# Ledger of designs, part 334: VH-VL binders against q0atu2

Target 1, 119 residues: q0atu2
Amino acid sequence: MLDKKARIRTSREYRNVFEKGKRLSGRFLIIYYVENALDNNRFGFITNKKIGMAVIRNRIKRQLRAIVREYQGQVKNKHDIVLVARAGIGKSSFEGMEKDYIAIMKKAGLFARNANKID
Below, E stands for the ipSAE of ESMFold2; O stands for the ipSAE of OpenDDE; V2 stands for 0.75 times the mean of E and O plus 0.25 times the DockQ between their complexes.

## First folded at step 16 (VH-VL)

Design yj15 (framework fv_ivicentamab_arm2; at its last look DockQ between E and O 0.86; V2 from the best seeds 0.86)
Fold by OpenDDE, look of step 16:
Structure yj15 (fold): chain C 119 residues (1-119), chain A 119 residues (1-119), chain B 110 residues (1-110)
Amino acid sequence: as target 1 above (119 residues)
Amino acid sequence: EVQLVESGGGLVQPGGSLRLSCAASGFTVSDNYMNWVRQAPGKGLEWVSIIYRRGSTEYADWAKGRFTISRDNSKNTLYLQMNSLRAEDTAVYYCAREGSSEWYYFDYWGQGTLVTVSS
Amino acid sequence: AYDMTQSPSTLSASVGDRVTITCQASQSIDSWLAWYQQKPGKAPKLLIHDASSLESGVPSRFKGSGSGTEFTLTISSLQPDDFATYYCQQWDDYPGEAYTFGGGTKVEIK
């Protein structure tokens, strides 16, 4: 489970990321990312109704949280990062989501060079 | 040196089966995203299937149910089992690796193996 | 499923000519676009990834540009070794079509 301090929880925090952050699209994910003034990273997750029913959206969120937890220690510090799930993610495998997350985070330059589980 | 060598192609009757192999050297197949891509004579390139690093698979809609991608880690070899073959499956079949730093792009290809489906 | 429209399908040119090939995606793919070169009887060769990044060993006369839905491959001065068929390639957000290739552009000698 992601620590509470590692979560974007308020509408204000989300708006800040969307307004001031950079945007990058992958196959199944869109990420918005911006530096924060904290000593830790925070993650937010968005699953729109276009993905499917609530049970599907909750599954996707659970899977994305698992992926983020797995690679959390390899992400550059002091960032707020929002993951927006794209429509096709509902039919993707967990590994497909993981691949896309890693690819898009690498492209954004958010992983450390010496990240062990990324190569 | 990275190398991919396909084999197993040949002439087969409609409804028949064929198993293609792709022997890899210079890298570990199970540590990479491996794909099959085909090309009908005088036509363009068409993606067939992918196998992920932990073994999940994905197929083109037209390939589902008839084609199976797999690998043997001990042999560092990729396979494509093709069943219920049709005339329109006639093509050169390539195995292709996604780049380690360029996921979603294919940096190494085999020479291809020709599959001809004809009565 | 995404559509990928590549143009022209055939291009006749002479050595030294400036050649431009276009790839149009039906939806935005940011910079997730690759270009390949294929010669008869050979496998495709990756030339450019991420829309504009040249692969190692690729001559500087090859240039990729564009983002979103419009992409171009430019050969500033066509060389004899450049006569081949070129393909663009993207990912697709539908699992049943993970990757899409353009229809190809055959660059032939005039």
Scores: ipSAE 0.891, ipTM 0.945, lowest interface PAE 0.5, mean pLDDT 94
Fold by ESMFold2, look of step 16:
Structure yj15 (fold): chain C 119 residues (1-119), chain A 119 residues (1-119), chain B 110 residues (1-110)
Amino acid sequence: as target 1 above (119 residues)
Amino acid sequence: EVQLVESGGGLVQPGGSLRLSCAASGFTVSDNYMNWVRQAPGKGLEWVSIIYRRGSTEYADWAKGRFTISRDNSKNTLYLQMNSLRAEDTAVYYCAREGSSEWYYFDYWGQGTLVTVSS
Amino acid sequence: AYDMTQSPSTLSASVGDRVTITCQASQSIDSWLAWYQQKPGKAPKLLIHDASSLESGVPSRFKGSGSGTEFTLTISSLQPDDFATYYCQQWDDYPGEAYTFGGGTKVEIK
C-alpha cells in the first residue's frame, strides 16, 4: 500500500482533482490529475459497483495500489492523481491493468525522463 | 531491422490441429506484447490472442479452449496452437507486435500464413 | 464491448482526388485509434496511431483526425500507390475481444 502522505484522503482533495484536473481514459482505467502544492505525489483509487461485488472491487483496488507502488519512483512529483477503474477491469489480468496504467501515464506525460525504460 | 515470419499453415481437415510459428528478429519477443490476428479470404481483420510480457494471455471468446498462444524465449518465437479446427477458422494468420513505445497499436506484422480447413 | 463502424465500405476515386474515410466507435475511446493500409496479398501497414500521429515514412498526404467516437482518415491527393483497403482499430475493454477493427474501406480506381 502507499504511505499515508501519498494518499488522497478528503472529499475536498478528490473534488479538487475532478474539478481542476485533466482527464485521460485508457482501456481499463481513467486518470484525473492536477499539480499540487506539495513535494510529493498523492494517489486516490475509485471503483464502482458495475465492476462487481465488494470482493472483486477490493481485489482491484489492491492490485492497482501494487501497480502504483511499483512505478511510484518514476512518476513526476507534485501531482494528485486519481485512478478510476472502468467496468471492464474486473475481467482483466494484473498484466492488463499494469499495461494500461503505464500506457495512460506515459500519454499523460506523468513519467519522468527515460520512463520508457520501464522493463 | 524488425522482422516477423510466420510458418506452419496448410490444409487441415475439420477437427484437426496445427501449430503456427512466428520467428522474430530485430527485437526480443518477451519484452513486447505479441498478438495473433487473422483474416478470412476476402474479409476483414479479427483479433485472436495476446501474450503479455510476463506470460499472461487473453483470447477472443470464440478461440478460448481451442487455441493457445505461447512463446519460446530461447528461440525468440511466438506460437499459436490451434485444435478442433473448423471451416470458419480458414484464414491468413498474422503475428503482430505492439509498438515498443506506443502500445495498443500494431507497428509490425508478419507476412501471414494461410490455414485452410476443409475436407 | 465496443462496436466500430467504418464507412464507406467501398470508395471509387481517381488519382488526385481528396478522399475521406470515417470510423465511429460506439463509446468514447479518447484518441486510442489506429489506421492501417493493406494491399492485396500483403500484411496491414500501420499509417497512423493515436488518431492523428503519422508513422515514420508515411506520406504527409495522409491525415488522421478526431477524438471520442468519431474519427477520419483523409488522403489529400490520391496517388496510384494509395489504392488499397484501409482499416481503423481500437482497443476494447472486454478481454474476450481485446482489439476491434473496422470493417474496412476499399479505395479503388474509378
Scores: ipSAE 0.821, ipTM 0.920, lowest interface PAE 0.6, mean pLDDT 91
ESMFold2 (binder alone), look of step 16: mean pLDDT 89; pTM 0.927

Design yj16 (framework fv_ivicentamab_arm2; at its last look DockQ between E and O 0.69; V2 from the best seeds 0.80)
Fold by ESMFold2, look of step 16:
Structure yj16 (fold): chain C 119 residues (1-119), chain A 119 residues (1-119), chain B 110 residues (1-110)
Amino acid sequence: as target 1 above (119 residues)
Amino acid sequence: EVQLVESGGGLVQPGGSLRLSCAASGFTVSDNYMNWVRQAPGKGLEWVSIIYRRGSTEYADWAKGRFTISRDNSKNTLYLQMNSLRAEDTAVYYCAREGSGEWYYFDYWGQGTLVTVSS
Amino acid sequence: AYDMTQSPSTLSASVGDRVTITCQASQSIDSWLAWYQQKPGKAPKLLIHDASSLESGVPSRFKGSGSGTEFTLTISSLQPDDFATYYCQQWDDYSGEAYTFGGGTKVEIK
């Protein structure tokens, strides 16, 4: 699970990422990302009702948080990153989500040196 | 040098079973996302199945319940078990690797093995 | 599932011609598109990934363009080795398939 300091907390913080950040879409995820003025990264997660019922949305959030936690040490510091789950993610396996996360983070240039080692 | 060699194709009656093999060299099957793709004679390419690095699988709807993708990591070999075969399953079957770090694209293909389902 | 419309189905051309092949996705796929070349009796060969990124060893006369829903493969000066069938391919949602290929474009001698 992500530490409290690594979470985007407020609507204002989310809005900053959406308005100022770059966007990149993958198979199951869209990421928005912007540099922050902190020493660390922060992550936010958006799941909407189009994905499915609450139990499904909660499972997706837990799985995405686990994926982000697993790879957070490889993410370049000083970024606010919001992961928006796309509708198709509800039928994806954990490995499908993980694959997509790694693919979009590499394409965004958000992994540190030796990004090819994370696969 | 990366190589993929399919085998196990042949003539089989409708309702029969067949197991295809794909021997890999020059890379480790379990470190990669491996796929089966088929092509009916004179027709286009059709995705069949994927096995993820940690063993999760996905199948085309028409294959689900009839086909099983698997691997033997000690032999560096991918398999496709095909049951309840139909005339429509007649095709050349390719195994294909997704590119390392450039996932969602098939960078290496075997030469294929022909499966003919006919009485 | 996503539909992938490829056109034309068949294209007649001469050596030296500029050839253009189009793929259209039914929903935006950003730049997540591949192009493959396949010669009779052979496996497909990856030419381009990520819409425009040329694979190692592929001649520079091949160029991929596009993003979103419309994508183009251009061969700037057709060579004898280029007479083949070309396919585009994308990822898809989980309803029915993970990957979708275009129907193919056969490039043949005029």
Scores: ipSAE 0.775, ipTM 0.897, lowest interface PAE 0.8, mean pLDDT 90
Fold by OpenDDE, look of step 16:
Structure yj16 (fold): chain C 119 residues (1-119), chain A 119 residues (1-119), chain B 110 residues (1-110)
Amino acid sequence: as target 1 above (119 residues)
Amino acid sequence: EVQLVESGGGLVQPGGSLRLSCAASGFTVSDNYMNWVRQAPGKGLEWVSIIYRRGSTEYADWAKGRFTISRDNSKNTLYLQMNSLRAEDTAVYYCAREGSGEWYYFDYWGQGTLVTVSS
Amino acid sequence: AYDMTQSPSTLSASVGDRVTITCQASQSIDSWLAWYQQKPGKAPKLLIHDASSLESGVPSRFKGSGSGTEFTLTISSLQPDDFATYYCQQWDDYSGEAYTFGGGTKVEIK
């Protein structure tokens, strides 16, 4: 599980990311990202009803948290990042989600230059 | 130097089976996202299947149940098992590597191998 | 599959001409668009990825532009080596296919 300090938890924090952040879309994810005034990154996760039933949405959220946790050490610091799951993610594999996360984070320039973890 | 070489194509009767191979050099197949793409004579390009780094697979809807993508890491070779072949499966089959690891384009292609399904 | 509408299907042009090929995606794909060149009997060759990034070794007369749903490939001055078929390509997020190609544009001698 992600550390509590690494989580976006309040509606105000989410709104700040959506209003001031940049947006980038991938195959299964949309990310909103903005610099914060902290020494750590914070992540938020959104899975809406178009993905499917609550059980599916919770599964997707759990999988996305696992992916973010795995690559957390490679992400540039001082960012608030919100991951929004797209409708098609419900049919994707875990590796598909992982690939998309890596691709979109690289395109956004949020990974450190030495980021090369495969698994 | 990166190189992909397909083999295994040929003439097969409807309902028959065929196994295609793609020998890779200059990079490790298991560290990359590998795809099969086909092209019917005089037609456009059509995606067939992908295998991810940890072995997850995806297929075009029309390919599910009949086509199987796999790899042999010891041989650095990609495979496509094709069963219950139909006339409409007649095509040049290409293996293709996705660029820069986690990007949604194909930077290297094999020369292709022709599969002809005919009675 | 999500439709990638490529136009025109065939284009007749002369050496030195400015050529423009268009691809329209059914939904926004930001800049996740690639262009390929294919000559008869050969495999496709990657020309441009991320809508506008030229691959190494590709002549500067090739230019990719666009974002969202509208993309263009422009050859500023057509050369003899450029007569070929061109394809655009995107990812697919929901249709059951991972990738979708445009129908292709054959650039032939006028």
Scores: ipSAE 0.892, ipTM 0.945, lowest interface PAE 0.5, mean pLDDT 94
ESMFold2 (binder alone), look of step 16: mean pLDDT 89; pTM 0.926

Design yj2 (framework fv_ivicentamab_arm2; at its last read DockQ between E and O 0.79; V2 from the best seeds 0.86)
Fold by ESMFold2-Fast, scan of step 17:
Structure yj2 (fold): chain C 119 residues (1-119), chain A 119 residues (1-119), chain B 110 residues (1-110)
Amino acid sequence: as target 1 above (119 residues)
Amino acid sequence: EVQLVESGGGLVQPGGSLRLSCAASGFTVSSNYMNWVRQAPGKGLEWVSIIYRRGSTEYADWAKGRFTISRDNSKNTLYLQMNSLRAEDTAVYYCAREGSSEWYYFDYWGQGTLVTVSS
Amino acid sequence: AYDMTQSPSTLSASVGDRVTITCQASQSIDSWLAWYQQKPGKAPKLLIHDASSLESGVPSRFKGSGSGTEFTLTISSLQPDDFATYYCQQWDEYSGEAYTFGGGTKVEIK
C-alpha cells in the first residue's frame, strides 16, 4: 500500500493544495498539485457520488493508490498532489486509469524519470 | 521506419463479417496503444476501438457487441473482427498508433483499407 | 460523450493568406487536442499535439493555440501544399467514444 506519510490526510492539507496548487485535467482524473516543504511527496484521493455506489468508489480509490504506488519513483520530490476522479472513471479499465495518470503527470512536468517503467 | 499496412477490406453483404489486419513494422504493437479509426466516403473521422498495452479494450458504443479488436504479438499485427455489418459501416478503416510522449493523439496511421457493405 | 465543434466546414483561400480554423470542446480538455491534415485519398497526418506542440517535420507556418474549450490552428502564409482537410481531435471521458474528432475544415483554393 501507499505509506502513511505519503498521504494527504487532513482537511487543512487538502484545502492548501486546492487553494495554492495548479490544476490539470486528464480524461478520467483531475490533479491539483503544489510544492511542499517536506522531503517526500504526498497524495490525496477524492471520489464523489457521481462515479457510482460506494463499492465502485472504493474500488477506484484502491486502484488509484496502486497506480500511484507503482509509479512513485518517477514523481519529482516535494509535491502534494490530489487526484480527483471524474464521473466517467467508473467505466474505465485499470489500464485506462493508469494511462491517464501517467499522461497527466508527464504533462504537468511532475515525472522526473521514464514513467513507463515498473518498479 | 514506422509503418502500418492494413488489409482485409472488401465488399460484403449486410449481416456479413470481415476481419481487418494491420501489420506493423519499426515498433512493437504490444508496447503501444493501438486504435482503429474509420472514415465514411466524403465524411469525417470516427474512432472505433482501442487496445491497451496489457490487452484491455474499449469500443465506440455503436461498435460494442459487433466489433472486436485484438492483436497477435508474434506477428506484430493488429486485427479488427467486424460482425453483423450494416450499410452505415461502409468506410475506409485506418489503424493508428498513439504517440509515446503524451498520449491521446495518433502519430502514425496506416494507408487504410476500404470496407463496402452493400447488397 | 464530449462534443467537438469545428469551424468553418469549408474555407476558400489564396496562396499567402493567413488561415485560422477553430475547434470548441463542450467541456474543458486543458490542452489535450491534436490537429491532423488529410489530403484526398491519403491517411491523416499529425501536425500538432497537446494544442501547440509542432510535430517534427511540420513547417513552422502551422501554429496551434488555445486551452480549455477553445482551440485554433493557424497557417500564417498558406502554401499550395496546404490545400487539404484539417481535423482536430480530443479524448472523451466516457466509454461511448474514447476519442472525438471535429467535423473537419476543407481548405480549398479561391
Scores: ipSAE 0.752, ipTM 0.900, lowest interface PAE 0.9, mean pLDDT 90
Fold by OpenDDE, fold request of step 20:
Structure yj2 (fold): chain C 119 residues (1-119), chain A 119 residues (1-119), chain B 110 residues (1-110)
Amino acid sequence: as target 1 above (119 residues)
Amino acid sequence: EVQLVESGGGLVQPGGSLRLSCAASGFTVSSNYMNWVRQAPGKGLEWVSIIYRRGSTEYADWAKGRFTISRDNSKNTLYLQMNSLRAEDTAVYYCAREGSSEWYYFDYWGQGTLVTVSS
Amino acid sequence: AYDMTQSPSTLSASVGDRVTITCQASQSIDSWLAWYQQKPGKAPKLLIHDASSLESGVPSRFKGSGSGTEFTLTISSLQPDDFATYYCQQWDEYSGEAYTFGGGTKVEIK
């Protein structure tokens, strides 16, 4: 599981990202990202009912957290990043989600210069 | 130099089967997102299938159950197994690679191989 | 499924003309739009990706612009080598249709 200090947890924290952050859309994900005043990154996850039943939404969240955890060390520090799952993600494969995460994060320029496993 | 060469096309009767091959050089098939795209005579382009880097696959709804995308890493070759072929499957079939580091577009295409389904 | 409307279907022009092709997506795809050129009997050739990024080796007279749902391919001064069919391409959010192509625009000599 993602470390507690690496999680966006409060409504105020989410609101800050949505109001001050930049927005980019991928095939399955929309990301909102903004610099924070910390030394670490924080991630938030949003799954809406349009994705499917609660079981599906929870599965998607677990998979997204796994993806974020896998590439966490390669993301530029000092960012709050909220991942919003799009409706189509419910029927996507794990690899499809991973591909989209990497693609959108690359487009956002959020990977470190020396990042590997992203090409 | 990157190169893709399709083969295996030909004339088949309705209900028949055919396996297309796409021999790749200049890059590793298993390290890239590989796709099949077809084009009926005088018509536009239509996506058929994708195989992801770790082997997950995705198909167009009309292709599910009849088409199978696969690869042989030792031969650096992509395949498309086509079963229960129909007249409307008549088309030039292209193998196409997505960008090496940026994705969701096709930077290299084979010359295509013609599949004709007719009684 | 995402729709992609490409216009016009056919375009007659002369050498030296400014040519404009448009693709309209049914939903926002930000800048995830590519343009291809295809000549008779040949495979499609990538011209532009990410809406405006010109592929290596493609003449600068080709320009891609737009974002969201409206995209444009412009040929500033049509050359003899440019008579061909052009396609735009996007991803699709839903499974069962990972990618969608525009209907194509045939650029023919007037």
Scores: ipSAE 0.924, ipTM 0.960, lowest interface PAE 0.5, mean pLDDT 95
Fold by ESMFold2, last read:
Structure yj2 (fold): chain C 119 residues (1-119), chain A 119 residues (1-119), chain B 110 residues (1-110)
Amino acid sequence: as target 1 above (119 residues)
Amino acid sequence: EVQLVESGGGLVQPGGSLRLSCAASGFTVSSNYMNWVRQAPGKGLEWVSIIYRRGSTEYADWAKGRFTISRDNSKNTLYLQMNSLRAEDTAVYYCAREGSSEWYYFDYWGQGTLVTVSS
Amino acid sequence: AYDMTQSPSTLSASVGDRVTITCQASQSIDSWLAWYQQKPGKAPKLLIHDASSLESGVPSRFKGSGSGTEFTLTISSLQPDDFATYYCQQWDEYSGEAYTFGGGTKVEIK
């Protein structure tokens, strides 16, 4: 789904984002984000037991990965970004999650600023 | 010029049904997040329902099962079908658009249409 | 479910006065707060989004501030056109109440 290079993989990488990064809460999502030293972005996904049983949490992760993949071409490079699903997301729709992702990414200033460029 | 015009309000008996319409101009209903919000006489504002750009919906818990939000894209019109009406549903009903650049805020409202449930 | 407490419920003021209206969210909403003005018989009008961002055409005497759970709307010098009811509004994390409004503050002429 996401390229292997575009995934946050280790506990240390996650801790760096949580400890050094900025935090923004939306309706269904919280993002933590920090500039990295790479040429690309990396994404991580966290669900909480409050969301529901494992099948629900796995569905949410799959849907969030699909949303991130759809919009990844618009995201400014050089960022590590962790999406934390909030408890209320368990009963949300795909469109609700998508709306919230776009809203918080815009508010964070993480979408690329180029009106005359493809992507 | 963005404009929203509600219609279809009136006097209805308890248990009755009513369909509200919201005719939109100056923007495309199906490209925006559209909401119904109501205000009982002398009371504050209460959210009723949202229809997302691709057709997903949410309802206030008290409205679910009785109210249906929908739209007709060829007429650029939003609807609220209200069934099993109760005295508590007496209110002015507004349609409202979430801002095209700033979601989660209602940048344009219609004038409202009064629904009275009695006798 | 989130709650939104707005105070005061009414206030009396004169032209030229500074007035302050407060909203308290039950849980942090970062800066995702709107302020609306509503005159009798009219629809609400969006004044401020994102806690402090003025909508186009809104006079600069209106100022929003706050984040997290505490928010204020201040009118620095009340004008005749400002006598109205003001509402704050937030999202709710849980489906079934996507948006919650404060109870309103009626600003009346003294």
Scores: ipSAE 0.852, ipTM 0.931, lowest interface PAE 0.6, mean pLDDT 91
ESMFold2, look of step 16: ipSAE 0.849; ipTM 0.935
ESMFold2 (binder alone), look of step 16: mean pLDDT 89; pTM 0.925
OpenDDE, look of step 16: ipSAE 0.897; ipTM 0.946
ESMFold2, look of step 18: ipSAE 0.835; ipTM 0.928
ESMFold2 (binder alone), look of step 18: mean pLDDT 89; pTM 0.924
OpenDDE, look of step 18: ipSAE 0.908; ipTM 0.951
ESMFold2, fold request of step 20: ipSAE 0.847, 0.843, 0.846; ipTM 0.931, 0.929, 0.930
ESMFold2 (binder alone), fold request of step 20: mean pLDDT 89, 89, 89; pTM 0.921, 0.919, 0.921
OpenDDE, fold request of step 20: ipSAE 0.921, 0.924; ipTM 0.958, 0.960
ESMFold2, last read: ipSAE 0.847, 0.851; ipTM 0.929, 0.933
ESMFold2 (binder alone), last read: mean pLDDT 89, 89, 89; pTM 0.925, 0.924, 0.922
OpenDDE, last read: ipSAE 0.922, 0.922, 0.921; ipTM 0.958, 0.958, 0.959

Design yj3 (framework fv_ivicentamab_arm2; at its last look DockQ between E and O 0.76; V2 from the best seeds 0.82)
Fold by ESMFold2, look of step 16:
Structure yj3 (fold): chain C 119 residues (1-119), chain A 119 residues (1-119), chain B 110 residues (1-110)
Amino acid sequence: as target 1 above (119 residues)
Amino acid sequence: EVQLVESGGGLVQPGGSLRLSCAASGFTVSDNYMNWVRQAPGKGLEWVSIIYRRGSTEYADWAKGRFTISRDNSKNTLYLQMNSLRAEDTAVYYCAREGSSTWYYFDYWGQGTLVTVSS
Amino acid sequence: AYDMTQSPSTLSASVGDRVTITCQASQSIDSWLAWYQQKPGKAPKLLIHDASSLESGVPSRFKGSGSGTEFTLTISSLQPDDFATYYCQQWDDYSGEAYTFGGGTKVEIK
């Protein structure tokens, strides 16, 4: 449900985030993030086959997209952000993923100063 | 201002059951991540279970199937139902809150309630 | 698959001493580490979160440091109130325990 312009699409765009960006690991997620030259944010998602079968990977990706959509209005603009699922995420509940995402984004300083109602 | 008060501990035979309560004041239980942590006499701390804000739960592997974390939001109270108790479950049981800006860390603990499992 | 190793298990010290307690994680946890103090018959008290951030009301003689896999708690000048057991704590993988604690360090009077 992310807007088309809010998606990281190409291998070059992903590589830029991995090579130039900062990295922060949480319990279930790793984020890579870098300031971009746009006026908006872009999000990418990585779930590799070691996570599990396609059904599990698709569920996780759907859940992560939903979490990002819910909180995207609180994210500081001009960032490319890639969420990488860690191997243990397949056993996490939605709430475990949500908690981890919020904790990581706060620690990275990626929420806007006026975004103090993060639950 | 924040208080957590455990109750319901006592002496129980192996195979028996016991329900612990944790009455909270100064904050709303359902707005926070709430945990049980135990400590056998003279031993270290051991995490037991968490209930997430939306009601999802996790358990230590050794507790799954025997222990159930729950809450009653109208009483602002957390519970731990313990079944099939064993001698190794003898411990002081604490309830603990994760800090609202410092998730993954326990900022407030109750004083604990002792559970003794002995024939 | 994270394990916490805390050392030493006991430490004998005098008032005024500088003491250092170490925790090691088996895999990187960035700075996601807490330190707790526990006195006999009492609940643990959070001293430090996020490896180095001091909780409100905790004396400045307590200092946490480290990132990745190795972390230290230092008390710059031990006071009588500081004789206690100290624990570190991290989040852990989903399949076992969500949180794990170090084995503890008992700081005793020499």
Scores: ipSAE 0.799, ipTM 0.904, lowest interface PAE 0.7, mean pLDDT 90
Fold by OpenDDE, look of step 16:
Structure yj3 (fold): chain C 119 residues (1-119), chain A 119 residues (1-119), chain B 110 residues (1-110)
Amino acid sequence: as target 1 above (119 residues)
Amino acid sequence: EVQLVESGGGLVQPGGSLRLSCAASGFTVSDNYMNWVRQAPGKGLEWVSIIYRRGSTEYADWAKGRFTISRDNSKNTLYLQMNSLRAEDTAVYYCAREGSSTWYYFDYWGQGTLVTVSS
Amino acid sequence: AYDMTQSPSTLSASVGDRVTITCQASQSIDSWLAWYQQKPGKAPKLLIHDASSLESGVPSRFKGSGSGTEFTLTISSLQPDDFATYYCQQWDDYSGEAYTFGGGTKVEIK
């Protein structure tokens, strides 16, 4: 599980990311990202009803948290990042989600230069 | 130098089976996202299947149940098992790699191998 | 299926001409679009990725542009080596296929 300090938890924090952040869309994910004033990154996750039933949405959220946790140490510091799951993600494999996350984060320039798990 | 070489194509009767191979050199197949793409004579390109780094697979809807993508890491070779072949499966079959800096695009292709399904 | 509409299907042009090929996606794909060149009897060759990024070794006369649903490939001055078939390509998120190609544009000698 992600550390509590690494989570976006309040509606106000989410709104700040959506209003001030940049947006980039991938195959299964949309990310919104903005610099924060902290020494750590924070992540938020959104799974809409269009993905499916609550059980499916919770599964997707759990999988996305696992992916983010695995690559957390390679992400540039001082960012708030919100992951929004797209409708088609429910049919994707875990590796499909992982590939998309890495691809979109690379495209956004959010990985550190010395990252060793993204090549 | 990166190189992909397909083999195994040939003439097969409807309902028959065929196994295609793609020998890779200059890179490790298991460290990359590998794909099969086919092209019917005089027609366009059609994606068939992908195998991910950890071994998950994905298929076009029309390919599910009849086609199987796999790899042999010791041989650095990609495979496509084709069963219950139909006339409409007649095509040149390419193996294609997604580059680490060009994910979702195919940066290297083999020369292709022709599969002809005919009675 | 998320269709990629490529136009025109065939284009007749002369050396030195400005050539424009268009691809239209059924939904927004931001800049996740590639262009390929294919000559008879050969495999496709990646020319451009991310809508506008040229691959290494690709002449500067090739230019990719666009975002969202509308994309174009432009050859500023057609050369003899450029007569070929060109394809656009995108990912697919829901249609049951991971990737979709345009129908192709054959650039032939006028």
Scores: ipSAE 0.894, ipTM 0.944, lowest interface PAE 0.5, mean pLDDT 94
ESMFold2 (binder alone), look of step 16: mean pLDDT 89; pTM 0.925

